# Miniprotein binders against Protein EXORDIUM-like 6 (EXL6): the designs that were tried, part 36

Target 1, 305 residues: Protein EXORDIUM-like 6 (EXL6), of Arabidopsis thaliana (Mouse-ear cress) (q9m8t8)
Amino acid sequence: REPPSQIPNGTLDLSLLWYGQFTPTQKERVHDFIESLNFDAKEGLDPKVSAWWKVVESYQERFEVKDIYRQKKSNRTVAPRIKVKVVRSYVDEKMKYGKELTMGNGEKLVETAIGNMSKVVPVVLLSAQVRAHGVGFCDGTCQHNALAKIKGQKEPRRYIMVSNPEVECPGECAWPFHTADKGPRGMTYQPASGEVGADALVIQLATGLADLATNPDLTKSLFKSETTPYNDDVKKNHESSSMYIVDPATKCTRVFGSGAFPGFTGRIRVDPITGGAFNSHGINHLKFLIPSIWDPKTKSCWTPM
Below, E stands for the ipSAE of ESMFold2; O stands for the ipSAE of OpenDDE; V2 stands for 0.75 times the mean of E and O plus 0.25 times the DockQ between their complexes.

## First folded at step 20 (miniprotein)

Design a24 (from a14 with V82T; at its last look DockQ between E and O 0.85; V2 from the best seeds 0.80)
Fold by OpenDDE base, look of step 20:
Structure a24 (fold): chain B 305 residues (1-305), chain A 98 residues (1-98)
Amino acid sequence: as target 1 above (305 residues)
Amino acid sequence: DKITVTVRVTDEGRTKTFKFTVDSPEEMREIMERIREIIEEMNPREVEITIHTSDPELAAKFAMEMVEMFRRMGFTWIEIHTKITNGKLTVEVEGERD
């Protein structure tokens, strides 16, 4: 089959599982952020969340285009877009598996998030009430993307799990909205949303989404249909690419703007009204603080500002 | 280590710069008051405040206080820059208003 002249746009259909009690602000903030990813308003204020997402999308171009274009001498490549949508939202306020999660329970949450949907990306959000140490959080990170074996499915499913760190490890995962527990105390800002947990959760989610979307496995997930076999050979080539790094957003943890160093976010703006720190604009002029992304070309963290 | 605070105010293309050097963190309160007075007197549209110090906590604290000051003074745009120069920290807080 002739490789397509253009890489088709992909869609990430997210299935959200809210595990625990979340505030309306937290839920709204997450939804607003997700909607901001593909919000390309020409007249909007810069920097934009969507511009940040374009950087994420560019990873697909870097890795897939080489393989596609190695086959076709086409000089013009259009970077594929990744449209992100929430297609399902499930709330478990009762915390079926308790507040102390084990790895096994974590997997069950992923299963719950997937439900009967074969093409969704499950996103498990853990509330502040949850003790997420058992699933690997509060040990450097409060988010991860990983593969889970799902009962009844032959192929493992990639998922994102994020935790609200405001109670369990705010000094580790809620910076810069909480004093850092390691290194210099440095800068501490107000969250733009007014809630530390909400903005911290967005940082974690943003990191997870970026890491997931830049993963070579995404191509497979985006384009693999039951009817169209995905060429597995493409995956092997991506892993061998010197340009590919795993978890580029995680690599740039705690870098929010240019000039960042331990204890300092780098270039950042403060909303005069709310006192909240931000480095990007989303939908309806909402202000967000989002993580930086490793740029393999420059060998540095790309920052919104 | 000496702490250097630079205040640059710009109004209608005219820029004035004030430099303060202090020997102790205790003197920073006085400097902050002076900065406030300068801004109030000149009523500039643009203000850039830079602190240069080896003490990151001091720099951070000072910067945040300046941010709050800008907020109180009705600045509509606030930005913070940071850099390390010669082993010292430089934190710059910029404010703009109409």
Scores: ipSAE 0.821, ipTM 0.939, lowest interface PAE 0.4, mean pLDDT 88
Fold by ESMFold2, look of step 20:
Structure a24 (fold): chain B 305 residues (1-305), chain A 98 residues (1-98)
Amino acid sequence: as target 1 above (305 residues)
Amino acid sequence: DKITVTVRVTDEGRTKTFKFTVDSPEEMREIMERIREIIEEMNPREVEITIHTSDPELAAKFAMEMVEMFRRMGFTWIEIHTKITNGKLTVEVEGERD
């Protein structure tokens, strides 16, 4: 039995930039969600945020992903782990580039989040004070998982940008915690944290992390093993990799449980104490509402419940 | 169109089923009161309330009222599930307590 070539265990190092003013609940909620991705204790309550993250990790062992990377096929049932760590957190409450962002200023925020770190994923979080329409929010888009050209670097850098939608576009980007702008009126729920913006940021961040972690470039940018299947024909591999599964969490926008229908999240629980809606548990028995992930084998969304 | 509500109450593994059929949304308040009375009288550990309708806004409003009723009655597990078949929406609200 030869060791199979496959995507090895790795880390996803996040550099957070908090742009604008955030409440303690918003900051705590995001950090608690990130920590919950790594929390896999048997004593935790089901469904777990970490079980959801294992679905993201399973993309590394799916046949379609292995074929794209030209990895040896395996009957292995446990995918390599991806640990998620916050390695830097920078706060700009003064908003150096103002409240009305442009594409250029958006790129400067990504550069700030990167700093001089070569393998970090920059995550820019925009407060409710920021008008993010100029960088593409609120027009069909509630989070960015994209590439930016960084001054002084050979390769573009992958980044995540999220924006607290409670002021600018709550009907588009804060559903189900706010009435939707489009589609039939249906279910509207309370956020488990008590803050629309906090739980909306978690949904956006979860979506961005899942879309990023399922991207084939993860092998080339995150893992530190020479067993990573780099190919000398980089242009060919990048083109093949970029076509495998595009943004599988974004493909499941507004699906949070089985049986989802326009205006209805699908299967979901309600906390009897807070009235808050959730479909997963994290650290300290905290309750989260997290998105679904497209499954190309079933041609449907994989749901937490 | 026709609105059908099914209430299943379960205690000690034994289930009783109550069915209501109404022709208009105006009759729904009476049905909700009867559901409340059934649960108060029978004191079940598990309740499943199902509404079948072609009106998604009615179904959503009904489901949220049932959720609030379960919270007031001390249910500790509250779950909502939906499906649609042939243009008819089914919403199930489930409650469990000790």
Scores: ipSAE 0.743, ipTM 0.903, lowest interface PAE 0.8, mean pLDDT 81
ESMFold2 (binder alone), look of step 20: mean pLDDT 77; pTM 0.734

Design a25 (from a14 with I84W; at its last look DockQ between E and O 0.78; V2 from the best seeds 0.76)
Fold by OpenDDE base, look of step 20:
Structure a25 (fold): chain B 305 residues (1-305), chain A 98 residues (1-98)
Amino acid sequence: as target 1 above (305 residues)
Amino acid sequence: DKITVTVRVTDEGRTKTFKFTVDSPEEMREIMERIREIIEEMNPREVEITIHTSDPELAAKFAMEMVEMFRRMGFTWIEIHVKWTNGKLTVEVEGERD
């Protein structure tokens, strides 16, 4: 059995596919955000993106003791940290499959993002020019992590797909940087980056990454080595765990701070200079607005603020 | 429903609180102006403005205006808090400056 494509132990190697035209700000913002995940500077301002990511990482600890034992038996050190890095970046400005994406084309994009790399997480970013309804966006969400069957691979590969909603459905997926389509108009803020699309993309990406990283598949990959046979029973245990919640970031959609209510982000800070809303700091004191994560212990959304 | 606006200003440990009650959204403009005057006169380092209302749209609008006011006044730290209690929304906008 070809070893299933797995996330490297303790590391998420991302392969980015930029489908469509993206602004420099959008690209930079995404890269900056990713770099912020593991940026744990003691002297940095709070809250931190890295602290948020630590919450994501903590999901690994919630798995059954059996998994820990398994890891000990294999003499592998428990990697409590998930390092995230971009290992590949590919740009398709010409949009090979057109602006109107189908599910089939979406899968092809995932394939393209993977390329010949067996141990990467493909991240497909769709520009504002892309109509992503065909792949399930603008109907409650503008991101998803899912499994795609890849040609030539026996096992499906998990991928993240995110869309810039600034044109197609800003009221749905660009809040709070755009007025919401549903519910009270509520608070609308400026994006910290200055571009709605850039900050919206980050929200979507953050959601996708959190959901992916908390997925049992990641845990599974941590225990999977070339030398250790994969035990399918581990998956069953994870799924049955009361501590496991599917897509914890998605569950906390539109919750950005404590006290969040329809139309209100919750506790949030505003950059006085830019007017941008944020709830976390990344590299070089960059300000980000990132989603909350469901905490199964407290049965509430953990918020950066 | 009555709208209550509370303005708390703090400077060097001294705190003063102003409370306003208005009956209509139209009166909010006057209150905003009064708030501006208070802040300008007292020149506090810390300001907390709270609106309590059953109208979330009003609260949001007011809060955003306060944020902008803080920005214009050179505040270097701005934070917004929200709480929904007993059918009413409380939005707090806090500003700090050196």
Scores: ipSAE 0.797, ipTM 0.928, lowest interface PAE 0.5, mean pLDDT 88
Fold by ESMFold2, look of step 20:
Structure a25 (fold): chain B 305 residues (1-305), chain A 98 residues (1-98)
Amino acid sequence: as target 1 above (305 residues)
Amino acid sequence: DKITVTVRVTDEGRTKTFKFTVDSPEEMREIMERIREIIEEMNPREVEITIHTSDPELAAKFAMEMVEMFRRMGFTWIEIHVKWTNGKLTVEVEGERD
């Protein structure tokens, strides 16, 4: 008998830790964005958040997912879909580890987001109350897509950490919703949600999710099946010979549309009702501003508009 | 350093073009008022306003004022394009309605 003709779709199960105090808008905005990733909406609402996510999914063609599943002699590559779901939200408004974070506290936050779940991607969201310089924010970095050593586990865990930057470093990490503190002044816009912190969190989370989901080290875990054959040596081959594009959304920092250059987002639309800037549509006619993704074939940023 | 503003209004496939040049940013208020008058008189479905200047703060301020004007006038599609061409900044603000 032959292997399956199509690689099964993968899943990306997120466990969210909300550390500190967040507004309802901030929480709703993040959840709505995540839901929009797999919402292939009705016609007439382009560009779509889901179309942006399909670009992220297409990276799996470049990692030869078929080779992982031992599908031979394929004339075409087909990118499997990645279903993104929030499987847990944990809220720590009391900030158990304080508002002054260190690398050690940061690892404990990742452990908390994991809880007792072995197959999740922990996502730590830091409120504006948190001083996050000690875990690496506001010094050239506005989100983490990184590995953490977790007590009692033999393998390190990949995690995403984002921070609401509207108090600590809005000029670095909330642009274009705040004037930039580096580079040319350029243009700024209003957030489509009405809250700088909500839309900045979406930009940082979108960046982290795209960088995480395009990382070849996660390909096996995203698509692994108990009964589907796979080639364990694929990881070895990719790492030894690949010119992999690391963190392709981070590589397109501050690019939100075609024609972007320092201080200017590129093509962008403005919602006539709210005055908010956006480049994509999600569920319920919601409008989002999301980052671009480096495309190694064109050697340029793929932009939503 | 010369500032140029071009206004293109389109209705039913016919386009009219208005062009303004000014020597200083102080004159921009008069240009913005004239633009408002053109749009109110002609009631176009599509408007494209372009400013070409070496002053990025002026261009940004102008663009956002045009966006606010489009919002008040009931434009439902509002788009901003910014281009760096031949060492000069070009900002286009496009509005469409109905």
Scores: ipSAE 0.712, ipTM 0.895, lowest interface PAE 1.0, mean pLDDT 82
ESMFold2 (binder alone), look of step 20: mean pLDDT 75; pTM 0.723

Design a26 (from a14 with V93I; at its last look DockQ between E and O 0.91; V2 from the best seeds 0.82)
Fold by OpenDDE base, look of step 20:
Parts: sequence; structure tokens; C-alpha cells
Structure a26 (fold): chain B 305 residues (1-305), chain A 98 residues (1-98)
Amino acid sequence: as target 1 above (305 residues)
Amino acid sequence: DKITVTVRVTDEGRTKTFKFTVDSPEEMREIMERIREIIEEMNPREVEITIHTSDPELAAKFAMEMVEMFRRMGFTWIEIHVKITNGKLTVEIEGERD
């Protein structure tokens, strides 16, 4: 088959598993954020969540340059779009595996999130009541994008797991909506949603999504089909020569605006009505605080502001 | 260390700048009141407040108070930028309203 002239647009179909009790605000905030990723309103207020996502999408350009299999020699390269959709949502309020998660239980949650869907990206959201230390949270991070071996599947599946840190480790993962445990006290802001857990959760999710979507494995997840096998050799070649780093959002952790330094977010806006801090606009003029992302072209953290 | 506060108000292309030097945190409250008075009197559409201090806690506290003031005054656009300049903190707070 002739390679396409450009990398086609991809779709990330998310399957959400809500593990524990979540507030309506938390659920809504997550959904609103996800919907904001592809919301390109021309007349919308800047900066935009979608602009941030475009930076994420730009990471796919690395394949345009080096991927002989997928790219025809074209004078014009257009960065592919990554559409993100929630295709499944499952709630486990009873917490089948308890509030204290082990690594093993974590994997089971991923399995649950996948269900019978072969092409979904499982997103496991852990509520504030969950103790997520057992799955590696509250030790520098409250989100993971990783590979899990799924029972019955030959290939591991990439997943995102995020935790609401508002109870377990707010000083570590809920900054700037909570005083940081380390470093200067600096600035503390109100969350735009009015709930620390909601906005903190979005930060974690945003980080996870960005890191996942910029991962070379994404191409495999997006384009692998029964009818069109993905060439694994292409993946290996891209990893070795790429100016792109792994987990670019994680690299820019705690950077929310230009000029950020320990204890301070950088340039940020405050919603006059809610008092909440934000650096981007989503759907329906919703305001979000989203993490910065490493830009390999500029070799700096790209910030919405 | 002395704290320097600069208040710039702009209305219809006219800009007026006020500078204050504060020797103690207690004096900052007075300055905040003065800032309030200035804004109320001039009723500007744009306000920029700059604070230079070596005390990050003071800077943060003051910044947040100013933000709240802007909110109360009906500013519809509020931006905060904290920078490190010459070993000190520079807090810039901007407000705009119709």
C-alpha cells in the first residue's frame, strides 16, 4: 500500500474508569477538559486548551520526517490531529479492590477500564478517598502513563492512571491550589472550578494525556489495525534519533506560565468571578489551568501564557 | 529590605504612576489602602501594580490581596506574573475593566 502523503488524523478513544466517589464537579471538569482539547473556536478567548493540545499533536511531526513507511515526499507537511473522545465511562463507587490499591489491583483496574474494547485508551481515575501510594502515587507524581500487560492480550496496553491528590498528598500534587510541601511557599491560588480536587485531577489528567499522546507508542495505538499492520521497526528508529523527549508534560511539571520558578507558577490569570487561577480556555469559555509541555523545537517548556 | 511598590493607572491613553517605598510589612497595609483610593478616585480601566521585594511570602500575600481587590472593583481581566529580577522578586499584577 502506498504510504499516505501525510500522517492521517488519529483518534484517542478513552475509556474512563472512575474508581471511588467523585463529585459532580470533578466528573464534569474532567469531561469538559477532554472536550476542550479539540475545541477550536476561532472566536474563542485565548489562550486555548486546544492550542495546548496542538503542541501535543506537533510531536507527531517527528514521524513525518523520518517515517518512510507513512510519508510520501511532500513539500508541505501538516501535523496530524489527535481527536480525543470518551467512548466509555464506568463508575466503581464501591471500590471493588478497596481504597488501598496495590500494583496488582491497579492492573486489574486497567483491565476493567479496557473491558472488551480493543482500541481504547484506558483512563483510570482514582478518587480522593483512594490511597494510591501502592500504585506509585504521592511520590513525586500523581499520574502515570504506562504499559500494562492485560490478561488475554499479547501486547501490553498503554493506560493513564491519575489520582485526586486533595486528601492524600495535596502538597505534592495539588499545587498551586494547595501549598507545596517542598520549596518556597510561594503562590497558592484558588481552583477555577471551586474544587481543589477537580482542578488538580485535571492537571494530572492533562499531564498523562500529553505524555501518552507524545509517546511513540501512540502511533501504534492509533494506526494499528487488523487490516493495516503497524511496522514496529519504524518505532525503534524514531526513538533513537528523536529530538523529542519522553513525557514532555512531566518534564515541565509545575510550570503553568512563562517565567515559572519554584513556588511560582509563572504568568497566570485569575478569574474575577471565581478567583480561580487559569491559563487557558476550553469549551463554553470554561477556564482551565493546564501544565506546560516541553517543546523540542525551542528546547523549552511551552506555556499557554 | 525595602519594598518598592509601583502603581500605574491608565485611562484613555493617560497614564499616571505612583511609587511607594515601604520599610515594613505593616506599612504594606497602608499602601494597599492608598492603592485602593487611587483606583477609586481615578477609576481607571487599566491598573498595573508592581512590587519589588526579597520576601516571597510577603510578595505572595500582597499579590493575592491585590487580586481580591481587583475582583471587588469589578476588573474583568486579571493577570499575575512573578519574576526574579536581580535576586529579588518582582510581582506584577494587572487588571483591566470596561
Scores: ipSAE 0.788, ipTM 0.928, lowest interface PAE 0.5, mean pLDDT 88
Fold by ESMFold2, look of step 20:
Structure a26 (fold): chain B 305 residues (1-305), chain A 98 residues (1-98)
Amino acid sequence: as target 1 above (305 residues)
Amino acid sequence: DKITVTVRVTDEGRTKTFKFTVDSPEEMREIMERIREIIEEMNPREVEITIHTSDPELAAKFAMEMVEMFRRMGFTWIEIHVKITNGKLTVEIEGERD
């Protein structure tokens, strides 16, 4: 028999919560990026966002990833597709919990993003108006893929949280669209959308989605109460937590192309019309800058170009 | 402070190479103007510009100015790669047009 697939129905249903005020460009950019994951652009428009997503999907079949997480080999020759779909988009421009977030009201935002939908991945997007340092942003972290305790549920829920960093910490979390505040100054670029915050949000969301989709415990975290228990006749041997690789896109922070080094993105293209930097093509001829993904076989970052 | 610049222009399979060596950053403006003149005179479909320098600010400035020149000259494919080898920077800028 095959091991259970990491995403049983082949779909990641996202519930977006837009907390604070966002421009139409920021909202459209995020939606267009998500749609680009499952859209094969015209030939000759390479690299593709969908090809990047196929690398994420391949983690379902890679021997090195499966071995690390103790999954059996699959009889599939091509990894199953993962359809990413926005099933709810909720907007809170009035910021019910204020502009200064704490850990407690951060979890309440996750609960709000879930709403009445038990089978969604909550995605909380914080506007530039929000001071998110209190929930862990801008202190070495620019996006979250984490667990939150939800009222009325025994098991925690997996969530993604991103924050438009253009006011609070642009030098840490909006590079390469802003001069870095740590490390070599290096080189910066214009955002292809024309808005620093819009393209920074895409980098953060792409990172969070890749980390989430490659997490072997996603099925247990997301569908705990819906799935049927399996028989377990394997003798249990405990391993050190240091043997497991987690968050492979976060592991490649600030790497956008081959040959990246501190202060420099690696190989990258510039759009002649907007002057914006990109490394991938999506829906509607749009261009995106998306992160790299740690490859445990090569022990290096897989890069879009 | 030795700076080397290589310009490769290609049209219909024919490639010509121009090389410049300068001892100071002050000469870079003249070199950039000469690069512009080569591209205008030869009207190539493909251009590859390579600079070797140990100065990361010069590398970034040169790369951005060449990118802007390619945009102005109608290049529709613009690719940039700044890499480091043995503590020295290589700036590669590639442009293609119809």
Scores: ipSAE 0.788, ipTM 0.921, lowest interface PAE 0.7, mean pLDDT 82
ESMFold2 (binder alone), look of step 20: mean pLDDT 77; pTM 0.744

Design a27 (from a14 with E68Q V82I; at its last look DockQ between E and O 0.91; V2 from the best seeds 0.75)
Fold by OpenDDE base, look of step 20:
Structure a27 (fold): chain B 305 residues (1-305), chain A 98 residues (1-98)
Amino acid sequence: as target 1 above (305 residues)
Amino acid sequence: DKITVTVRVTDEGRTKTFKFTVDSPEEMREIMERIREIIEEMNPREVEITIHTSDPELAAKFAMEMVQMFRRMGFTWIEIHIKITNGKLTVEVEGERD
């Protein structure tokens, strides 16, 4: 098959598993954020969540540089888009595996999130009541994008797991909506949603999504189909020779605006009405605080502000 | 270390700047009141308040107080800028209103 002239647009179909009890605000905030990723309103207020996502999408350009399998020589290249959609949402309020998760249980949650869907990206959200230390959270991070071996599947599946840190480790993962455990006290802000857990969860999710979407494995996930299998031979890790890095959002953790340094978010805006801090606008003029992302072009953390 | 507070108010292209030097954190309350008075008197559409200090906690606290003040005064746009200048922390809080 002739490679396309350009990298085609991809779609990330998310399957959400809500493990534990979540507030309506938390659920809404997550959904609103996801919907904001592809919301390109020309007349909208800046900065935009979608602009942030464009930086994520730009990571796909690494495949254009070496005129590899999926690229034809074109004088004009258009950056591929990554559409993100929630295609499934499952709630487990009873917490089938209990509030204290083990690694094994974590994998089962991923399996549950996948269900019978072959092309979905499972996103496991852990509520505040969950103790997620057992799955590696509250030790420097409260989100994972990783590969899990799924029973019955030959290929591992990439998943995102995020935790609401508001109870278990707010000082570690809920900054800047909570005083940080380490470093200078610095600035602490109100969450734009009014709930620390909601906004903190979004930060984690944003980080996870960005890291997942910039991962070279994404190409496989985006284009693999039952009818048209992805050629694994095309999957060359070009990261070593490129300006692109692994986990670019994680790299820029705790950077929310220009001038950020320990204890300080950098340039940030405050909603006069809610008092909440934000650095981007989403759908319906919703305000979000989202993490910065490593920009391979500038070799620096790109900030919305 | 001396704390420097700069207040810049702009209305219809006219800018006025006030500078305050404070020797202690306790004096900051007085300065905040003065700032309030300035803003109320001049009723500017744009206000920029900058604090320069080596005390990050003080800077943070002050900044948040200014944010709250702006909120109370009906500002519709609020932004915080932070930078390190000459080993000291500079926090700038900007407010705009119609």
Scores: ipSAE 0.700, ipTM 0.900, lowest interface PAE 0.6, mean pLDDT 88
Fold by ESMFold2, look of step 20:
Structure a27 (fold): chain B 305 residues (1-305), chain A 98 residues (1-98)
Amino acid sequence: as target 1 above (305 residues)
Amino acid sequence: DKITVTVRVTDEGRTKTFKFTVDSPEEMREIMERIREIIEEMNPREVEITIHTSDPELAAKFAMEMVQMFRRMGFTWIEIHIKITNGKLTVEVEGERD
């Protein structure tokens, strides 16, 4: 058998746990954003959500991500694509652990999102009813891409947790759709969906997905291979690479376009019909505001606009 | 702190530029009304409005008022550009219509 000439395309299978009550707009917005990551049509309006996702995927080529996966180089290799799919959508409107989460029951929500699926990325979404300070939100943190210790397993599992911030900490975690709590008062905008919480959840989820997809220790085992493994070569032992980009979307918090600075998003468009602010287009010509991604080559944030 | 507002209107590739310099934020209402009158009179396809100021709250209010004006006037492409140069804030609001 010959070695593959390219890194296989991957799939990120998401298991969503909706904890608390969410509006239809909030649920639809998150699903539409996820579908927009995979929407690689040649036509349509720019900038595209899928073009933003391609920047995340390019870390697998430009910054020596191949060595992290211990794959052979090929002159014929193109950047692998990562399809993002929701494989489970569980709803707990009754809120089994109540409105006031602790670190312990936050970890139980992650375990619930995993269920019996060993190869999923658990995503826990907390409704606006939830007081999430006990799990670390609203003190400099507006989303988690973190590790949880799973009962009976030696290796921790990486998860994404997001929280609708429109009640608990809108000035910290819903900007630019709410006036900032600290720093210079600057621009605020309307959410393109019409709901502060819906578009804030998209920003948080986009941040978590980009940070997860560039972290090789978790995502290596989640990608599918299109071909059988090559097993005739003598394998070399290599240490895990330290060259991956640590949390590149979190590193660009509050940057949404070129020219951003405290109180100002940077370059941005406004939809004349809804008044909503956006920097990207998704499926069905939907408009999204998504975060920037740190580029270590330029030592600056890559912005959608 | 000096405030400079530049209005560029473009139609069929021809651009006219209007410049306003003010000493205080209180004069901004008159400038916004003059901008509205320029756009109504000239009916341009493209408008670029630029404010230079060191007052970020004024810049934000101005930008939002111009966005609202562009929406009312039927502009279908509205974009905001922001930069800082030598401690001074530049905010541009661009509009296009057919």
Scores: ipSAE 0.704, ipTM 0.895, lowest interface PAE 1.1, mean pLDDT 80
ESMFold2 (binder alone), look of step 20: mean pLDDT 74; pTM 0.709

